# Miniprotein binders against q53ft3: the designs that were tried, part 47

Target 1, 195 residues: q53ft3
Amino acid sequence: MFGCLVAGRLVQTAAQQVAEDKFVFDLPDYESINHVVVFMLGTIPFPEGMGGSVYFSYPDSNGMPVWQLLGFVTNGKPSAIFKISGLKSGEGSQHPFGAMNIVRTPSVAQIGISVELLDSMAQQTPVGNAAVSSVDSFTQFTQKMLDNFYNFASSFAVSQAQMTPSPSEMFIPANVVLKWYENFQRRLAQNPLFW

## First folded at step 17 (miniprotein)

Design rc6
Fold by OpenDDE base, fold request of step 21:
Structure rc6 (fold): chain B 195 residues (1-195), chain A 97 residues (1-97)
Amino acid sequence: as target 1 above (195 residues)
Amino acid sequence: SDREELIILAKWAAILLRKALDMARKGNTERAKMLIERAIEYLREIEKLATTPEEEEIVEQAIEAAQEALQLLEQGKPDEVEEILREAIRLLRELYQ
């Protein structure tokens, strides 16, 4: 029913069911994870009037799990991206997962999905900045990536007069990179999903 | 696959019945009824997907339990609903565990 995706890792489609309405994914080496995607597998939607509250759990300094509400998935929003890298210092929130014997491996975090009534979900407050507003955060990420690339590439820019001949190497004019950057930004601004 | 669909439907039905149980405990009889009715709809779909006599029997028993729970709620006996719903949930677990 649910999937969990971390960039650079295999997609997880088999959650551990810890209760009728609670599902858990393990995230090993969670400290290296910045974002996690939680999504419906798309076979059968939530029952009408229901959705999923998505929680993140990490071990504190004492090895005790700290749970935080990241956000929600619903039939109207069957996938969501969450930033978890900045949550590692947060205080625990009330969570429905109880004292689960989380595998006390210090490096393993968990994503928990609690299936809830939508009206109950509306009363819950996610931790700040966890829910990557899909479009804005993607746009921001893309913009940061573009800026990073442009800055990186520009740092190697030399004038033709400064260029050391290297016949075995191909050179790209800096103006090409700039034009690409400008065009990409324009496209991104017009449609963040143009790619 | 049909089996995967059956499992998912069974899980949803169990969740609905669990929520119904919670609503019944809280005295929200109308919401409990609605949730049970929805669960029965899923159970009927599961019945269509059942391939073994055992699965058919489980689904039938779960439907009967759910219907009994509805009747009890209509009779104003929410305290008796919990045990019946728990049994229905237990039955459904046999389909996906």
Scores: ipSAE 0.767, ipTM 0.913, lowest interface PAE 0.5, mean pLDDT 88
Fold by ESMFold2, fold request of step 21:
Structure rc6 (fold): chain B 195 residues (1-195), chain A 97 residues (1-97)
Amino acid sequence: as target 1 above (195 residues)
Amino acid sequence: SDREELIILAKWAAILLRKALDMARKGNTERAKMLIERAIEYLREIEKLATTPEEEEIVEQAIEAAQEALQLLEQGKPDEVEEILREAIRLLRELYQ
């Protein structure tokens, strides 16, 4: 029904359903997370007139949840990127999750999705630090992931003079990674959604 | 797959019935009836996808409960629909849990 993606982690596709209309994903070690992607799985959309309100919850110093409305997913906008790095010290929002998950490990946050009637969602105001995803935000997120990968991979480069034979391992020339990085950047600038 | 579609439809139907219950509690009878009618549409699609006698029995009972709730709302008896809608929602949980 819903998916949740954090850079450098496996996609989560199995939300915990905590009520008929409420779904959660756990985010362990949330302090290192800057962005999260929430999206619709599968081929069966929301019922007509309905959508999803997306919340971020982190534990305060006492382990009590603080919930903040990030924004929405709908049939017209079935995926969104939310910035959460500035929210980990922010003020809570009104939310429909009540007392659920009121005591948690201090390093675990949650993404909550509440399925709502669209007219009910129109009366909700997301927190100002959680910008709704756009092509520019998607491009910036993707560019940072590309830079991180290139920096990581290039840190393992060795010259031919430095190589020791290792017949049980596979190797990739360093310039292949650089050429891929440069090509991906050009294509991203031309069409951010090409991949 | 048909099983995955059945599960998703059951979750959507349960949500529609939950929202209908919320509307009935607020006295919004017309909105509650519309949501129940939509839920019945989903239940009939589940009926087409059901492959076991257990699934067929569950969806038939859920349809009957939803239709009874709809009749009670048409008769101006919104206070009487809560337990019936809760039972339909419970039946749908058996399909997706």
Scores: ipSAE 0.697, ipTM 0.884, lowest interface PAE 1.0, mean pLDDT 81
Fold by ESMFold2, last read:
Structure rc6 (fold): chain B 195 residues (1-195), chain A 97 residues (1-97)
Amino acid sequence: as target 1 above (195 residues)
Amino acid sequence: SDREELIILAKWAAILLRKALDMARKGNTERAKMLIERAIEYLREIEKLATTPEEEEIVEQAIEAAQEALQLLEQGKPDEVEEILREAIRLLRELYQ
């Protein structure tokens, strides 16, 4: 039903269902996460008149969950990017200089999705500056990642004249990487969330 | 697959019935009826996808419960729908758990 994506991590597609209308994804090591993408899986949309309220939760200093409304996903906006980096400051979760002086133990936060009537969602107010313009930001992030991979891979390129025969090793022609890059870029322009 | 689709439809139907129960508790009978009618549409789609006798029995019982709840609301008896809706939700949980 729902997916949750953090840059540099595997997509999560198996939410924990904690009630008929409540779904949860764990976010280990959440202090290192700046943005989270929440989206609808599959071809079966929300029932008419319904959508999802998206929450961020982390344990406070007493270990109790603190829930904050990030925003919404709906049939009209089935994916959204939420910024969570600024939501961690109240619990001493960030160092003043942007660096860690002490090795920190792993911590787990959660993304919660509550399926609700659209009328009920209209009465809810998300925390400020959590929502991001999802299409432009996601496309720019994805393009950067695409360029980073291509630049890295191409830095190892050699011409055929430079190759030493090595029959036991496997090689990938540089043109394959370029075709992948071009195809990925084309698909991204058609649907920024295809991957 | 048909099984994956059945599971998702069962989850949506259970959610619709949960929201209908919430609306009935608040006295919003018209919204409760609309949500139950929508849930029945999903249950009929599940019925087409059911492949085992157990699944077929569960869906049939859930449809009967939802129809009874709808009838009670049409008769102006919202206080009487809670038990039957909770049973329908429990039946749907068996389909997706």
Scores: ipSAE 0.703, ipTM 0.885, lowest interface PAE 1.0, mean pLDDT 79
Fold by ESMFold2, fold request of step 18:
Structure rc6 (fold): chain B 195 residues (1-195), chain A 97 residues (1-97)
Amino acid sequence: as target 1 above (195 residues)
Amino acid sequence: SDREELIILAKWAAILLRKALDMARKGNTERAKMLIERAIEYLREIEKLATTPEEEEIVEQAIEAAQEALQLLEQGKPDEVEEILREAIRLLRELYQ
């Protein structure tokens, strides 16, 4: 039903189901994690009128879980990137996982997903700006990086009259880099998450 | 593939019935009815995918329980639906274990 991705780690696709409507992913070594991606798996979306509230949990100084609402995933926004750096010392929030018998290894954080009615989710307020990602903000960041790459690569362009042959060196025509840039930019505009 | 679909549909149906139970407890009978009706749609799809006699019996019993709960709500008897909805949810759990 759900997937969880941390940069540099294998994707998790097997959430622990702790209730009919509640799912949990373990995050070992959570202090090194800055962002997590939560997304919908499978071919069957949420039932109409439902979505998922996404929570982050870490153990406090007493080893007790502190849960914080990060944001939401829905059929209209089936994947989201959440910033969790800076939340690892924050104050807990209202959450639906408190009375659950959730098995948890000490010093391991968790991502919790609670399936809820959309109108119930509309009354919830995420902690700070934990939902740092939007499709538009990541599109704009990626566009900046594409522009940077093109400008950098173009600074090494030489005219044919300036080229010195070297059998041990390979070159790529600058127009190939431009074609790649234009294709990547167009694909990103069509699907900002194709990466 | 059909087995995977059956499992996912069973999980969604169980969630719909859990939310219906929650709404019935809050006295929101109309919302509870809508959620049960939606769950029955999922159960009918599960019925098409069931391949063993055990699965067919489980789905049939879950449909009957959900239909009875819906009728009780329509009759203004929301206090009588909790046990029935819990049994339907338990039956669905047997499908997705």
Scores: ipSAE 0.698, ipTM 0.885, lowest interface PAE 1.0, mean pLDDT 79
Fold by OpenDDE base, look of step 19:
Structure rc6 (fold): chain B 195 residues (1-195), chain A 97 residues (1-97)
Amino acid sequence: as target 1 above (195 residues)
Amino acid sequence: SDREELIILAKWAAILLRKALDMARKGNTERAKMLIERAIEYLREIEKLATTPEEEEIVEQAIEAAQEALQLLEQGKPDEVEEILREAIRLLRELYQ
């Protein structure tokens, strides 16, 4: 349903579901992360009238998770880039993940997606510096991210002859990934904020 | 794949039912109804994608539970809906866990 991408790192497409409406990605070595992209995988959209509130968590001085609202993903905006580097010293706000016993390891931050009603989301205020304000910075980050994803995905490419049957796993043709990459680059070039 | 679609639909349906439960608790009966109705739509799609008798049974039971919840809301019994919706959500979890 959701993907998480950090430039220079492997794409994450398997979120941990911690509740019916809450999904979490782990971000190890979060101190080195400047930006994160959260996106819908695009198979089935949000139900009508629903979207995702995207949160970032880091351990505070006491090792307790501090959650901050970064922004939103919706059917109209199925992906978003967030700057998280400046959030590491922020104060925690009210967050939907507070009651969840999420096992935390040192140096691991988390991206949380809470599926919410759109009207509820409209009442939420993201932290001010999370939105990528610079189109140029956004474009550069997105390009690096795309390149990293493509390289990563391509590194796992195997021929059908090399495949072992794994009924529990889904496989996509490498050409689909390439087409997606090319299409995304085209859209990015046309409008860096096309989403 | 059909199975992936089924899993995603099941997750969405569970989310909808959870939100419905929340709305019912808040006394927003109309919104709860709408959410349940939408969940039923997803459940019907899941029913079409079900390939095993077990999946079919789970989906059928979930539909029945959702319909019962809807009826209870229509009858002005929101307090009785929580247990039924929880059961429906539990059933749906069996599809994607």
Scores: ipSAE 0.770, ipTM 0.916, lowest interface PAE 0.5, mean pLDDT 86
Fold by ESMFold2, fold request of step 21:
Structure rc6 (fold): chain B 195 residues (1-195), chain A 97 residues (1-97)
Amino acid sequence: as target 1 above (195 residues)
Amino acid sequence: SDREELIILAKWAAILLRKALDMARKGNTERAKMLIERAIEYLREIEKLATTPEEEEIVEQAIEAAQEALQLLEQGKPDEVEEILREAIRLLRELYQ
C-alpha cells in the first residue's frame, strides 16, 4: 500500500498497520538520515476524496515520541521526498498517533501515514522546514544535484598545458560541462517541470 | 495479482467504513452515507476478485451490513449504525489478515 525509501537502505514495503487507517515504518539509526521518500505502492490509488498525511517521529531525550507533520501523499502526488535532517530537534505538533504508539528504542524514529479525508487534510499545516513540495522540492533537489555534479566534474578538469597524450582515454573539456549546467539551470528556472 | 488487488481493496473499503463510522458519530449523516456508498463500490469489485466460497460469503455479508447501515442512516438512526459498521469492518479484516 505504501513504501518508504532511504538512500543506501533497502526499500520498505511492509508498513506496520497500527489501525485501519494508520501505517508506520521504522527508521533505525535515524540520525544518519537526511531525506526519506514516501510513496504509494501498487496500482490501486486512494479512494476518491482521500489521501495520506505523513508524519515523522523521533524519540526525545526521555525516549518519548515527538511527532511532526511532514506533508501529504495523494493521488495527485503519489510520492514525495521529505527532508528530516533539520527536524531531529523540532517541536512536536498535533497528530493522530496517540500515546499508545509502538514501543521503540531511543535510536529508532518512525514515519507514520494516516489515511484521511482530503478536506480534513486541508486543515493540517506541515512543519515549515520540511522539503514538502513536488515542484519546490524537485527544484531544490535538482539544483543541489547540479551543483554537486558540476563541482565533481570540475575536479577532473585538466588545463591544456597539463594534458598528457592518452589514446585510450577520452576527456570532456570543463567548459562543455559548464555550458550544459547553465543551460539546464535556465530551462529549470523557466519551467521546473520541463523534465 | 488478483489476490494482492483484493487485499488492497479490502483495506480501502475498511478505511472508508471506519471514516463513515466516525462521521456518523459526529452527526454528519450525509457524509457517512456517501462513504458507505463508496465502500460498497469497493466491495463489488472485491466480489469480482473473490475466488473461494469463504471469500464470496465474507464479501456478501459485508455488503449486506453496509446496506443495512445505509438504511439506518436514511431512517435518521445514526446511533444504531456502530455495531453494523464494526461488523463490516471485522469481515473485511478477515479478507486482508
Scores: ipSAE 0.716, ipTM 0.889, lowest interface PAE 0.9, mean pLDDT 78

Design rc6
Fold by OpenDDE base, fold request of step 18:
Structure rc6 (fold): chain B 195 residues (1-195), chain A 97 residues (1-97)
Amino acid sequence: as target 1 above (195 residues)
Amino acid sequence: SDREELIILAKWAAILLRKALDMARKGNTERAKMLIERAIEYLREIEKLATTPEEEEIVEQAIEAAQEALQLLEQGKPDEVEEILREAIRLLRELYQ
């Protein structure tokens, strides 16, 4: 019924059912994971008035699981992207998964889905910044990409006096890159989908 | 496939019955009734998808259990509902385990 996707990894479609209403995916080597996608697999929606609360569990310094509510999946939002990379230092929250004696390898985290009534879900507060808005995530990604590119390119900036003779190479003035960056940012701010 | 659909429906029905059980324990009889009624709807769909006599029997028993639970709730006997709902859930597990 549920799928879990980490970029660069095989999609997981077989959750461990730990209770009638609770499903768990294991995430090996979770420290390398930035984002996880949780989604409904099937064509059969949640029962009316129900959805899924999505939790992330990681081992604390003592190896005990720390659960945090990431967000929700519903019939209206059957898939969601969550950022988990920044959650590793968060405080544990109340969670419905109890003391799962899962022999946990320290490197393995878990995604838990608790099927709940929508009205109960409305009373839950996800951890901040876990849910990636599609638009915000895109804007953030684009901004990070731009920053990365600019930083990378600028790291190679040299003065004319520092230039080694390379007659076969074409050179782009650093100010051109900066101007491009500024222009791109302006356009992005105006319309994130300008491209 | 019909079998995959059956399994998913069975899981949803079991979840609904589990939630109904929780509501019954909390004394929320009306909500428990609604959840059971919805589970019965799923069970009826599963019945249509059943291909073996065993599956048919399981679904029939689950429907009977759910209906009994509903009747007990209507009678104001929520304490008697838990065991019946557990049995219904157990039956449904046989469809997807």
Scores: ipSAE 0.763, ipTM 0.912, lowest interface PAE 0.5, mean pLDDT 88
Fold by ESMFold2, fold request of step 18:
Structure rc6 (fold): chain B 195 residues (1-195), chain A 97 residues (1-97)
Amino acid sequence: as target 1 above (195 residues)
Amino acid sequence: SDREELIILAKWAAILLRKALDMARKGNTERAKMLIERAIEYLREIEKLATTPEEEEIVEQAIEAAQEALQLLEQGKPDEVEEILREAIRLLRELYQ
């Protein structure tokens, strides 16, 4: 009935059914997960007037589950992307060799799907910015990517008076990067899906 | 496959009957009747997919239970539907477990 996908992991298609109307996917090593995709499997949709409320659960400091409503999956929106990185506890500092800091004892979070009447779902409020629409998520990600690239490239800017000759290297005028940045922002504002 | 489709339909029918029970408990008899009617539609589709005599008997009993619950609601007897709906849900669980 439902699928759950995390980037870099095998898709899960066999939810644990914990009640007639409640389904759960386990997410081992949840601290490494930033986004989760929840989607409908097969060709048999929700019954008319029903949909799925999607929850995220992680253990609190006492070891008790903390459930948070991420958003919804419906016949009109049969797949959805949810950001969970801002909801997790246990985000810690890493030593300078981050590739060596592999989680040794995984903590398991859960994605829960509760099948509900649409009227009941309309009264529910998801947590903060957990739900990520494809358009809003893409626009926000792309803007952050643009800002990151511009800031990175700009950090290497020097005036020509301060430049030392390096004839074996190629150089790009700083205003080329700025023109690219401004052009990309304009295209994104006109059509967030121009890619 | 037909088996996978039968399982999904059985889960949907069980959910519809669970929600119907919840509506009946809250006194929303008309909504409960609508949900039971939808569940029966799913049960009829399951009946077409059943491949064993055991599956056929289970779905027949589930239809009879759902129809009895619907009749009790139409007669203004919502207090009497809980056990009947629970029985139908249990029968559906046998189909998908």
Scores: ipSAE 0.691, ipTM 0.883, lowest interface PAE 1.0, mean pLDDT 78
Fold by OpenDDE base, fold request of step 18:
Structure rc6 (fold): chain B 195 residues (1-195), chain A 97 residues (1-97)
Amino acid sequence: as target 1 above (195 residues)
Amino acid sequence: SDREELIILAKWAAILLRKALDMARKGNTERAKMLIERAIEYLREIEKLATTPEEEEIVEQAIEAAQEALQLLEQGKPDEVEEILREAIRLLRELYQ
């Protein structure tokens, strides 16, 4: 139902369901994370009149979770980018996740999605500056994500002469990845919201 | 896949019923009814996707529970709805857990 993406990390598509209407992703080594993308997987939309409130939780100095409302995902906005790097020193807000006895390692944060009625969501106030609202910020994030992917993929690049024969494996030529990257960059430059 | 769709629909139905329970507790009977009705729509879709007798039975029981809850709300008995909705949610959990 939901996905969570951190640039340079594998996409998470399996949230822990902690209640009927609450889903949680773990974010290890959260201090290195600047931005998180939360999105619907695109299979079945929210029921009419419902959406998701997206929360971030990090451990305070006492190891207690501090929850903050980042923003929302809806059928009209099925994905959102949040900046979490500046929130790590913030005050906690009211949250619906209760005292989750999740034994938290100090380095692990959480993204929580609470499925809510849209009218209830309208009464909630996200923490300031969490939502990436600027086209420029989004473009920068996307570019960094693309660069990270390209760098990761290219690190596995080998010449044909260096390839170990593996008839059972499928290979993607590096030039395909590069072409995709270049095309994506071009499209992004033309319209940051082309996707 | 049909199985994946069934699971997602079951999760949405459970969420709707949970919200209905919350609305019933708050005395918002009309909203609770609306949410239950919507959940029943999802349950009917799940029924079409069910492939095992066990799944069919679970969905049938969930529909019956949801319908009973709706009737109780129509009768002005919101206090009696909570246990029934909890049971319906429990049944739905069996589909995706």
Scores: ipSAE 0.767, ipTM 0.912, lowest interface PAE 0.5, mean pLDDT 87

## First folded at step 18 (miniprotein)

Design sa18
Fold by ESMFold2, look of step 19:
Structure sa18 (fold): chain B 195 residues (1-195), chain A 97 residues (1-97)
Amino acid sequence: as target 1 above (195 residues)
Amino acid sequence: SDREELIRLAERAAFKLEMALQWLGDGDPEFAKRIIEYAIRLLREIEELATTPEEEEIVEQAIEAAQEALQLLEQGKPDEVEEILQEAIELLEELIQ
C-alpha cells in the first residue's frame, strides 16, 4: 500500500504489517540518512475519512525504540518527504505502536505508518521541521533545471566583436536570458507552483 | 496557571492554523478543513480562559476568521483563505506576547 525511498537506495514497497492498521519499513544504517520519502503505491487508497500518520523510530542507547511523529500522508497528498537528520537525538512522541519483542539492531531505524481517522490526525502535532512538502522537492528540482538551462545557454554567449554575420538567424541578447532567469527564480521562491 | 494554559493553547492553535495553510498549499483542502475545525476547538478553550477585554476580543476575532475560512473551503474557494488564516495567526501571536 506504501513505499519508502531513501536517496541512493532501492525503493522499499513491501512494508511489514505489524497490525491491521499499522505498517513498518526498516531503515538500516539510518545515521547516514538525512531524508526519507513516504508515498502511497496507488493500488489501495485510504478508506474515506482516513489517512496515515507517519512515525520515525530509532534505537536509544539501550536499543529500545524512540518514536517521533513526522507528519502525514493522505489521499489528497499521497507522498511526503521527511527530514530525519535532526531527529536522531529528538524527543519521543505519543504513538500507537506497541512494544515489540524483536531483536534490537543498533544501526536500524524504522518508519511506521498508522492508518487513522483524519479527525484524529488533525489533533496530532508532528515534531518541528520534519515534514518537507512535495512543493519543496519540486522547487529544488526546478531550481536545478533553471541553473542547468542558464549555464547551458550562457556557454554559447559571444561578444559583438566575436559575432559572425548570419542574416537568417535570430539572436537574443544574453541579458534577456539573465533577466528571465532572475525573474523566474524570484517567482519560484514566492510560489513554487506558479507555472 | 490559567495564563500559562492560555498561552499553551494559543501557541498550539497558531501552529494548527499554520499547518492548515501548509496543507492547503499542498492541495489537500479536506485535511486542512479538519485541522481548522480542531483549531477552532482550541480557540473556544482559549475563550473560556480569557480574563481581560483585550484577550476576549483577540480570541473572538480569531474564531470569526477561522470560521470564515471554513465557510470559504466549504464553498470550494481555498485560494481566498490564506489571508484570513494569516490574520488569525497574527492575532494569536499578539495574545501570546
Scores: ipSAE 0.651, ipTM 0.874, lowest interface PAE 1.1, mean pLDDT 80
Fold by OpenDDE base, look of step 19:
Structure sa18 (fold): chain B 195 residues (1-195), chain A 97 residues (1-97)
Amino acid sequence: as target 1 above (195 residues)
Amino acid sequence: SDREELIRLAERAAFKLEMALQWLGDGDPEFAKRIIEYAIRLLREIEELATTPEEEEIVEQAIEAAQEALQLLEQGKPDEVEEILQEAIELLEELIQ
């Protein structure tokens, strides 16, 4: 139902389902994580009138888990980016995971998603600055990824005159990459969540 | 005190309306609607705590604005909601002063 993405890490699509309505992702080495993307896989939508409250848990100085509400995902906004790097000193909030015997490694942070009524979610207050404006941040993230890819690919660009014949290798014209990039940007501009 | 509670609720209501604006911007009018509905409930509580005619008037105007926002959302006119919600937020800010 949910996926979790940390930059530079493999996407997680297998959440631990700790309850019928609760899902948890483990985030090892969480201190190096600045942002987390939480998204719906698109396989199962939220039931009508329901969404997901997204929580972050980290160990406090005493090794006890501190849960904080990061924000929300809904059918209408199936993905969100959260900044977690500044939350280490934050105050804990009420969370739906406290009563659950979640096997936790103290060095591992967790993202928890609780499927809840939208009306209930509306009453909750996320921690400040955790929710990055999804469109801008996602666009920025995607743009950075695109730029990174483009820069990477472009670094290998050579003119035909500079090419060493390698009959066994396939070559992709740089203009194809550029065209792809432009198309992707266009799609992103139209719908940042087109993928 | 009642005044302190009024201020607390007003701040909360303002925050919720701001959140609604954000979610409208994110393209989820349904959730935004739910947030506004909750904000209206908060506004009703504030109304009960109002002690002056001025406070009562401000809260009433905020309620009207929020309700209008809901109506517009229900009519599928989210683009017209931003200004109205902003007005409601400003009213609440006035109330807090």
Scores: ipSAE 0.761, ipTM 0.925, lowest interface PAE 0.5, mean pLDDT 86

